# VH-VL binders against p40593: the designs that were tried, part 1

No score or structure here was measured in a lab: all are predicted.

Target 1, 148 residues: p40593
Amino acid sequence: MIHPLIQRLTTTLGYPLLDADGLDRQVRTQPFSVLFFAGDPQRFPEALDVAVILPELVKAFPQLAPALIAGADEARLQGRYGFSVWPSLVFLAGERYLGCLSRVLDWGEYLERIPAILAGENEDLPRIPVLSPESGTPSCSPMETSES
Below, numbering starts at 1 at the first letter of every chain, in headers, positions and changes, except where a header shows other numbers; Kabat numbers aren't used for antibody chains.
F, E and O are the ipSAE of ESMFold2-Fast, ESMFold2 and OpenDDE, as the mean of both directions, binder to target and target to binder. V2 is 0.75 times the mean of E and O plus 0.25 times the DockQ between their complexes.
[cut] stands for letters that were removed.

## First folded at step 9 (VH-VL)

Design p3
Fold by OpenDDE, fold request of step 16:
Structure p3 (fold): chain C 148 residues (1-148), chain A 121 residues (1-121), chain B 112 residues (1-112)
Amino acid sequence: as target 1 above (148 residues)
Amino acid sequence: EVQLVESGGGLVKPGGSLRLSCAASGFTFSSYYMSWVRQTPEKRLEWVAEISGSGGSWYFPDSVKGRFTISRDNAKNSLYLQMNSLRAEDTAVYYCAKDIYSGKTYYFDYWGQGTTVTVSS
Amino acid sequence: DIVMTQTPLSLSVTPGQPASISCKSSQSLLHSDGKTYLNWYLQKPGQSPQLLIYEVSNRFSGVPDRFSGSGSGTDFTLKISRVEAEDVGVYYCMQSIQWPYTFGGGTKVEIK
């Protein structure tokens, strides 16, 4: 059962709930996104704190389109962004990964770190290689049958 | 042939609730996003809700956030709109619309005949 | 929200004459993917809206060649080269570049 504080984000505040397909639509339609990977609040109690803080962050940074990741898709989508700590806020510019803020932070830390993330100044974030689908056209190099 | 048939419209008092249904046929229902679009008495079109093919994602405009819920039953080829805390401004013909999802292209290719919702004291 | 403004509000056309409808958006509908997310719908009297044009200029299946869409950025036009009696209705532009999706106020096309 989704915790009421997390459910409030989608049902009361009207934040999108995103599965994998919803995420593709989110990044197409929104210049900047903040994706909330809540995890299990029983395992990660800080998810409830972040669920309370996120609406205030969106007020402070109105360019951010908030969304909640669907619990069934969290593990799959976590793999896309490479974070290991729960909960996490993932910041995107369209499809481009900008950064992640994991756990609950102090309000001042959010105000300091988010502008830097949005500016793309975090040089040290591993550029998740956009796996361009290598069109691995298997070059079937014809095996030269050496006529001996 | 693609068919969309809305139902569940009616007269309701302000603050009341109503559930709309849309029966879909003629396409692989679970493969497409679906939307609700309403048309006001003044003939303005307003997008009301969207849901992903799986039903795992949805979106609402601010006008209906916190009041409306969208859902689907892919086994029944059915789309639903639960409307709570209805207001006079929610009075409209509500259309079920099939949303084309092909790569990054999104638009409504088919619409139902609509169902009328009237919110009046 | 993106505001969609249509002009004129109504158009009375003699059969066989051309018609032109303008749609303006409050921001560019050109996406970074190179697509422009403007669509046109026709609502005939007593009917539901029907897709005419998607992505500025692509005719939907079964739409006659007398219909054409053009434009870029914020300025778009729907043209009917020779208006027929069956073209009577209200035309709506729609943007789908961002949520919420928004429609123009409509343009009523009538026959003289």
Scores: ipSAE 0.466, ipTM 0.819, lowest interface PAE 1.5, mean pLDDT 90
Fold by ESMFold2, fold request of step 16:
Structure p3 (fold): chain C 148 residues (1-148), chain A 121 residues (1-121), chain B 112 residues (1-112)
Amino acid sequence: as target 1 above (148 residues)
Amino acid sequence: EVQLVESGGGLVKPGGSLRLSCAASGFTFSSYYMSWVRQTPEKRLEWVAEISGSGGSWYFPDSVKGRFTISRDNAKNSLYLQMNSLRAEDTAVYYCAKDIYSGKTYYFDYWGQGTTVTVSS
Amino acid sequence: DIVMTQTPLSLSVTPGQPASISCKSSQSLLHSDGKTYLNWYLQKPGQSPQLLIYEVSNRFSGVPDRFSGSGSGTDFTLKISRVEAEDVGVYYCMQSIQWPYTFGGGTKVEIK
């Protein structure tokens, strides 16, 4: 059973649901993407808050093409972008990783951080970050040792 | 030889629903992305939906997003398009279409014969 | 969305004479992988569309060598060196570099 707020994203709002092959097509066909890694809402209840917020973020930043990552592929794809905290929003320019925002943030924080991410403030970041348990990406929440 | 046969078209009132089917043969169905493409009465072609080989991902253009869903049954070599909240502008011939062998190809090599959907009061 | 513009809208050709169809895109179709994602389709009367040319200039299996494609960036051309009766129909260009995939408006080719 999929939580109704997550299901709404794909059924009512028509956001793509992407596995690894679908992600490859998304990055080749969209100038900018925001990828939602929701995780399990029973384990990560902030995912429901982000599911409500994401459509409003897309309205505020209409260049972003939203997509939901298929739950069965989240762990495999997590290593591709190097985040360890759920939920996460991953931002891409075509194939290029721009950054990520983990957990739920205040609206004002989204309005400040997303433009900086989209402006590409770190042009020399790896396109696929190396997974580091003790180091996060510059735009993601740090991982805690006991909870990571 | 590759064959794609659509069915399920018909006359529907605005706001109604219709389900299209596509029977595939002559290739390893589960290895390929599949799409629906429609042709309007003015002969304009519009891409409508895409689904991955496993059925695990899909995409829609804004014109049908939230109203249409796409699915497949790889055991039956069948592709489906569920169309809800139909509008007059959805009137078209609907084709199913196959990608070339590779998950990274971006063009349709084979099309079915089409099935006609008419949305009218 | 990438707008695809075809010219002419229709073309009447004497059998055995050449024909040329133009397709222009609103954005470059050159991908960072070095490939250009422009394709051509033919829809013969009473039939569904069929692939003629993929990636600008590659003829699909079974397509006669009288068909050729060329172009780069935003400007593309399909040529038929000698038009035959079986070549009548509507020709469409299509970009597949990004979602949503989009088609040109079509060029109808007829025999005079």
Scores: ipSAE 0.006, ipTM 0.636, lowest interface PAE 9.2, mean pLDDT 84
Fold by OpenDDE, fold request of step 16:
Structure p3 (fold): chain C 148 residues (1-148), chain A 121 residues (1-121), chain B 112 residues (1-112)
Amino acid sequence: as target 1 above (148 residues)
Amino acid sequence: EVQLVESGGGLVKPGGSLRLSCAASGFTFSSYYMSWVRQTPEKRLEWVAEISGSGGSWYFPDSVKGRFTISRDNAKNSLYLQMNSLRAEDTAVYYCAKDIYSGKTYYFDYWGQGTTVTVSS
Amino acid sequence: DIVMTQTPLSLSVTPGQPASISCKSSQSLLHSDGKTYLNWYLQKPGQSPQLLIYEVSNRFSGVPDRFSGSGSGTDFTLKISRVEAEDVGVYYCMQSIQWPYTFGGGTKVEIK
């Protein structure tokens, strides 16, 4: 069951809930997104604090379109963005990953870090290697028929 | 043939609630996004809600955020719109609309006949 | 929100004559993916809206070739090369580039 404070984001504040397909639509339609990966608030109690802070962040940064990641898709979508700490706020420019803020931070830290994330100045973002599908062009090495 | 049949419309007082239903047939219901679109008495069309094929994603305009919820039962090929805290401006014909795609591309290829919601004191 | 403006509000056409409807958006409907997210719908009298054109110029299945869509960026046009009695109704443009999806105010097409 989703914790009431987290559920309030979608039911009361009208933030979209995103599965994998919903995320693709979100990034198509919104110039900037902040994705809330809450996790299990029993395991990560800071998720409740972030659920309270997120609406205030959206007021401070009105260019951010907020969304909640659906719990069933959290693990799959975590793999896309490569964060390891819960909860996490993932920042996107369209489909482009900008950064992540994990755990609960002080309000001043959010105000300092978010502008830098939105400017794309975070050099230290591990370039998630876009696994270019190895075009395994099967090198059909012609079998040299050794005419012996 | 694709069929969408809305129901649950009626007369309600301001602050009241209604639940709309849409019965879908003629396509793989769970594979498509579904929307509610309303038409005002002035014949203006307004998008009201969207839900993903799985039901795991949904979206609303600011005009209905916090008041409306969208859901689906894929086993019953049914779409729902729960409308709470209804206002006079919510008076409209409500259409169930099928999306042609999931994910990045969006347009409505089929619409139901609609169900009328009247919010009046 | 993206504002969609249609002109004219109404059009009275002699059967067999052409018709043209304009739709303007308050911002570009060209997405970075190269698609333009403009659609056209027709609502015939006493019926639900039906899809005519998607992504500016693509006719939906069963839509006659007398219907054509064109335009780019913020300016779009629906044309009917030869209006028939069955083309009577209200035409709506719609944008789907961003939430909320928004419609034009409609253009009523009537026969003279």
Scores: ipSAE 0.461, ipTM 0.819, lowest interface PAE 1.4, mean pLDDT 90
Fold by ESMFold2, fold request of step 16:
Structure p3 (fold): chain C 148 residues (1-148), chain A 121 residues (1-121), chain B 112 residues (1-112)
Amino acid sequence: as target 1 above (148 residues)
Amino acid sequence: EVQLVESGGGLVKPGGSLRLSCAASGFTFSSYYMSWVRQTPEKRLEWVAEISGSGGSWYFPDSVKGRFTISRDNAKNSLYLQMNSLRAEDTAVYYCAKDIYSGKTYYFDYWGQGTTVTVSS
Amino acid sequence: DIVMTQTPLSLSVTPGQPASISCKSSQSLLHSDGKTYLNWYLQKPGQSPQLLIYEVSNRFSGVPDRFSGSGSGTDFTLKISRVEAEDVGVYYCMQSIQWPYTFGGGTKVEIK
């Protein structure tokens, strides 16, 4: 059962709901995206707090094109970005992964971390995503492969 | 051989609602994104909605976001546009358009004949 | 939003003479995939728009070779080498590199 606060994002606010095919189109047509992986609100109740906050984040960072990820595709896409904690906001520049923010954060922390993510941290983005088996903290982790 | 036939246009008061339909034939409907594009009385073209082949993804410009919804029924080869809270500026001819093939192209290759929506007191 | 500016607003041409329509975008239409997402449409009188040119210079199926597209970056041109009576209508350029997709204001082509 989809919670009304999550459903509001797509039905009332008009945010795209993306499956894998729609994500591919989003990244080709939007300079910057923020993808909301809500998970199951019964299991991950902080998803409701993020659903309330996300519209305000988009107002504060208008370059971001928001979208919700379809529940049926969350698991397959979760491995692409290497997060293991729900809810998560995943940030992209075109097709390039910039980083993510998991669980619910304080407003001030969003204002600090989102600009840093959009400006690019000093870490290189992975060429090939690596699926993380577990995480005990609210975090997202890009993985890096190295070569000579 | 590709055919797109719109219907459901009419005269509506400001604040009213209207539902447009588009019947598609001559192609594998479920494989293509579909769009609605409108043409104002001044002959300007404006894209107003897009939906993925599965119907699982949809997109709107800010001008109609929150007021319009788009849907499709792939079993019936039908595309729909639900328009709520209509304004005078929504007066236009509305076309359904065949968009892209699974993300391979970025253009509208076939358009229907259009259906006219007039929003007036 | 990417603003698309067409000039001229209208053309009157003698049959058999060339015509040229300009389209300028407010930012580059060159995508990181190496393609440029500029398309041209013709709306003949009483008809819906029809695709003429996609990705700057590729003629769509059934489009005569007297139609040609060129340009790069932000500046694009549609040329008709010899205008015929059937070419009358309104021509639109369109960018499809970003949502929202946007169109030029149109160029009306008439026969003198």
Scores: ipSAE 0.005, ipTM 0.593, lowest interface PAE 10.9, mean pLDDT 83

Design p3
Fold by OpenDDE, fold request of step 16:
Order: sequence, then structure tokens, then C-alpha cells
Structure p3 (fold): chain C 148 residues (1-148), chain A 121 residues (1-121), chain B 112 residues (1-112)
Amino acid sequence: as target 1 above (148 residues)
Amino acid sequence: EVQLVESGGGLVKPGGSLRLSCAASGFTFSSYYMSWVRQTPEKRLEWVAEISGSGGSWYFPDSVKGRFTISRDNAKNSLYLQMNSLRAEDTAVYYCAKDIYSGKTYYFDYWGQGTTVTVSS
Amino acid sequence: DIVMTQTPLSLSVTPGQPASISCKSSQSLLHSDGKTYLNWYLQKPGQSPQLLIYEVSNRFSGVPDRFSGSGSGTDFTLKISRVEAEDVGVYYCMQSIQWPYTFGGGTKVEIK
């Protein structure tokens, strides 16, 4: 079950819940996004603190479109952005990765770091190649009917 | 042929709740995003909700956030809109609309006939 | 939100004459992917909206060739080369470049 504080983001505040397809639509439609990778709040209690802080961050930075990543897609989408610490806030400009803020931070630290992330000053973040979904056209190799 | 049939409209008091349904046929329902679009008495069209093909993603405008929920049952080819805390301004014909594509382009290729929701004291 | 402004509000056209409807957006509808996310719908009397044009200029399946869409950035036009009786209704432009998706106020087309 999703923890009530995390669920409140989608049900009460109306933040999008994003699977992989939903994320593709989010990055197409929103100039700037903040993606909340909550993880398991039993494993990462700080996720609950971030769930409380995120609405206040969105008020402070109204250009950010918030979204919650669906738990079933978190592992797959973590691989796309390359963060290793939970919870994480991932910042995007359209499809472009800007940076992430992991764990819970002090409010002052969010106010200091988010502007720099949004300005794209983190040049040193490895350009994670957007793995273009390989169009794995299944090559239906025609079964050569060996005429015996 | 693609068919969308809305139901569940009616008269409700302010603060009341209503659940709309849309029965889909003639296409692979789970492969497409679905939306609700409403038309006000003044004939203004307003997007109300969107849901991904899997049902794992959904989106709302600020006008209905926290009050409306969207869901789907792909086994039943059905789309739903749960409307809570209804207001007079929610009075409209509600249309079920099919998206043509699952992600990169967005437009509604098919619409239902709509179901009427009236919120009045 | 992107504001979509349609003009005129109503148009009375003699059958066989051309019609033109303008749609203006408060922001550019050109996306970085090179697509322009403007669509046109027709709502005939007593019917639901139906898709006419997608991505500025593409006619939807079954839409007559007398319908054409054009424009770029913030300024778009729907044209009907020869209005027929079946073209009566309200035309809406829609943007889908960003949430929320927004519609124009509509243009009513009537026959004289």
C-alpha cells in the first residue's frame, strides 16, 4: 500500500502519477519537471519528509511541474537517471536531465541548490544518453522450410 | 468501428458525488490514452482528465484536482470518472475521448455521445 | 494556461462560398520535436465533437478535401473552400502542447 503522505500528492494535490509512458508525456508537455522517486518509505523514512516538503518546493518554484513516479516503474526509471540514493527528486528541462537531490535536505539547502540545477550549471553531470528505445522490430526470420 | 458510450450522468446537489462510465469497443482499449472532456452549458470545451493505457499514469487540470479521479478497467474496456465535491461549475456534458497515440502526439480521434451532469441545489 | 482565441464568434456563409476561421494561441504551439500541437474539431448540431485536422494541416480520415488547416507558431487558420449544408456546426481549435489542454471558444458556422 502507498503511504498516506505519499498518496496525498496524487489524490489530494493532484500530482500526476507517472509510469514509463506517463513520464514520456510529462517531459513532452512540461518545460520543467520535478520527479519524486519516493521508494519504499519503510526502507527510506526520509521519503515521507520529502513528500511533505515537495508541495512547498513547488510553491517556491512554480515553474516546476511535480510528479510522483509509480512504484512499479521506479527501478526502471532510476536506471534512466542514474541516481543511487533514495528518496530522490529528479529535475528535468523537457527530456533533458538537470540534476537530482537525494534524501531529505534542509529547506535552505533546497532554496540554494534548486536555482543552480534549473540554470543548468551542473555541466559535469554525465549526459546520460537518452537510450532511444531500440525499435526492436522483432525480425521475424522466415522459417526456411527445408524441403526434404 | 470505434464506439464510446458514456453513462452515469444525472442531477446532483453541490458537494455531492457522481461516477461516470465509458464503455469502449472497436479498438485495443489498453493501448490508448483516454480522456474526459466536458462541455459547459455555454458550449465551452474543457479537458477534465487523462489516463494512460495501462492506467498507471493520470493527469488533471487545476479546476478538478483533488476532487476528481480517473480510472480504467482494461478487462472490461471501461473508463471511469469519479467526481467528488461537485460544484455548480461542474455542470456539463461529459465526453469520453480516445487519444490516437499512446505518448508522443496528442489529439482525440473519437468521442462518445456524452452524458449530462447537472449540479444544482 | 495557454489561451486559445477564435475569430469570428459566428459566421454566416452562402452555400458554395469559402469560409475562414482564425485561432490564436497565447504561446507558441511549436514543440522542440518540430511538431505543432494544434487540432481542429467540428461539433455538428446535436452531435459530439469530431476531429477534422490534427497538427495544423493534416486531415483526419474521412474529412473532405474542402477542409484545410494552415498556420505556425501562434496563428492558425481553418479554411473551407466551398461550404456545404453538412458543414454547419461549431468549430473548435485545441492545443495539446502542454497541460492543461485548452480549446478555443468556438466559431459557429451557419448557412444563409
Scores: ipSAE 0.488, ipTM 0.823, lowest interface PAE 1.4, mean pLDDT 90
Fold by ESMFold2, fold request of step 16:
Parts: structure tokens; sequence; C-alpha cells
Structure p3 (fold): chain C 148 residues (1-148), chain A 121 residues (1-121), chain B 112 residues (1-112)
């Protein structure tokens, strides 16, 4: 469950590892957050690729406050943000859900999709999405009007 | 082979403190959540504490919250339970357990042999 | 907390005969992912608990096929098709759908 590559994010880079109470504090104190739901790397090995990429994403988008979600709380929070595929990155403006990106993407896709997600932080977004649980299909996608 | 060996149990008075240890081998210790589970003299099993692989997150049931702390030293493959303000109802055999993530939550696939804590005057 | 209730509290079985243990939970153990988080453990005399069945019906590695689990929602059953001498001990069900994780009170299985 906590692979060395994922563990370095908390122990070496100082990213918070949040349970539900810690998440509440994060969203109240940070203008923008990116939450990493890693899952079990033995079952979801793409989590290791995302763990390597995440520090570089934070450098590219320095307004994002990164954090990891504690594995025991991932199931409780999954329905709140509507993803069903692990790993996932969830983006927030304060408490407001902006969107998520599931699995590992190409670097160029992160650079294109993250600004679009962040640009939507002032829009009237729907309630926390309820997305289908699908094994090989990303549960998070570009802006809602582009899904079809 | 996965092995978990608990130590540090003993006799202690109510209100006292005790520190339990668990030595782990046969798996990548830092990759797994770990738990403490206790078995009362009446043979009831009670989950007592859980800690993340990094040691950065931990969880307790209400019965021990504020009195027990859990920690780990990944360099030494060791798990610890610090028990303070002990009560007679804390008398139990304490097991170290390896958590395994399945579906969206955890269960315990390997347990140690246990160490006995007796709280009495 | 989810209360887990096992019946019977004890069971005496003639070797080679079947045994059945019931576990009921105070709340559904069905998660929104479609899975049910009910597990079974065996504690043999003088030993620590060992995992037998996870997620209702999946046998853990090395567990003989005479052990089977079934059930859904709040009602679950562990069956032993032919009880052997090494099956003696206390059986516990456990829910892992939410904190705190909770166990049933145990069912002692003895050979008659």
Amino acid sequence: as target 1 above (148 residues)
Amino acid sequence: EVQLVESGGGLVKPGGSLRLSCAASGFTFSSYYMSWVRQTPEKRLEWVAEISGSGGSWYFPDSVKGRFTISRDNAKNSLYLQMNSLRAEDTAVYYCAKDIYSGKTYYFDYWGQGTTVTVSS
Amino acid sequence: DIVMTQTPLSLSVTPGQPASISCKSSQSLLHSDGKTYLNWYLQKPGQSPQLLIYEVSNRFSGVPDRFSGSGSGTDFTLKISRVEAEDVGVYYCMQSIQWPYTFGGGTKVEIK
C-alpha cells in the first residue's frame, strides 16, 4: 500500500497525508488543492507513475497545494468526488470541486487539462459528480460539454 | 515468509503506561498499513489502532482515543503502541496485524503471536 | 459502530459432518462499489487468528476448499463441508466496510 515512491511525497517532500479531518483543514486554508488518491500500487501500478509526476505538476502549477489522501479514507471520499478509477488527482478551489484526472496521462495532457480545470473554479459547477465505476475507462474527463 | 513478533507486554497498575513493539519481516514493511488488534479474556476481538505505511496518518476507536498512540520506524521494520492511562478493560492479548487493501478498504491477512497486557492493582 | 452477531456460540461436530456458522450485521455490508466487506477468521487452540475467507466467499491462500462462505446484505454463513480435527477453534466474522472495524463474538467449534 505505501510504496517508497509514494512515501517520499510525504516523508521527503513534506506533502500532507490527509484523513477526512485533515482534508477539511486543507480546504479551509488553501486557495487551490490537488489531492492524490493513490490506492494500492500492487493493484494499481499507475499510481507509481503519478507519484513521480506529481512534484513536477506542482512546480508547473505552483498555486496548487498538494496532498495525499490516507488509504483508509479513500472509500469514504470517493463518492464525494465521483471517481471510480485509481489513481486519481482531484482538484479543488477551497472547498469547491473543480474536476479530477484519473490514471496516468501524458505530460502534454496534464499541461492542457489542468489549466482548463482550474479556469472553471468560478463557474457554477454541478454537485459532486456521480461517475460510473469502470475498470479501464477514466472516470474524469475534460469539461462536461466535451464528454460524448 | 511474513513474520510479526510482538513484545513489551506485562503487568501494570491502572493509570499506568506500557509500550508494545512488533518486529516485522518477510515483506516490504513500509508499503503496508499496520494495525493493533486485541483479544480480551472473554475472547472478544477488538481493533485498537491503525497506521499508514509512512506513519503520517493513524486511527483509533473511541475506546482508546487520546490514551493510545501508534508509531512505526520503517528503518527498523518496527511497529509500536504506546498505551497510557491504562484501565482494567485494557487487559488483553495484543496482536500486531498486517493490513491488506482489497476493494476500497482493509482487512488483516497476517497476525503476530501476541503479547499479554494485564492491568490490575 | 456496526454490531456483528454470530450464532451459535458453540458447536460440537462429529468428524466428517458438516458445520454451519451464521453472522448477522446491524447494517448492510454492501459497498457502493458492488462488493460486500465481510471476512472470516479462525483461531485454533493456542494460536493467533488466521484469515479464512475475505469478501464473503473468497478463500484466502492455502485455505482448503471444504470452507465456503455465502450471504449478502446483513446475513452471512460460513460452511465447513466435512469437519476435520484441525478445524477445531473459534471462528470470527469481521466487517471492514467502515471504521471501527468490528468482529463477531466468536463461534467455538469442537469435535464430538
Scores: ipSAE 0.000, ipTM 0.501, lowest interface PAE 15.0, mean pLDDT 82

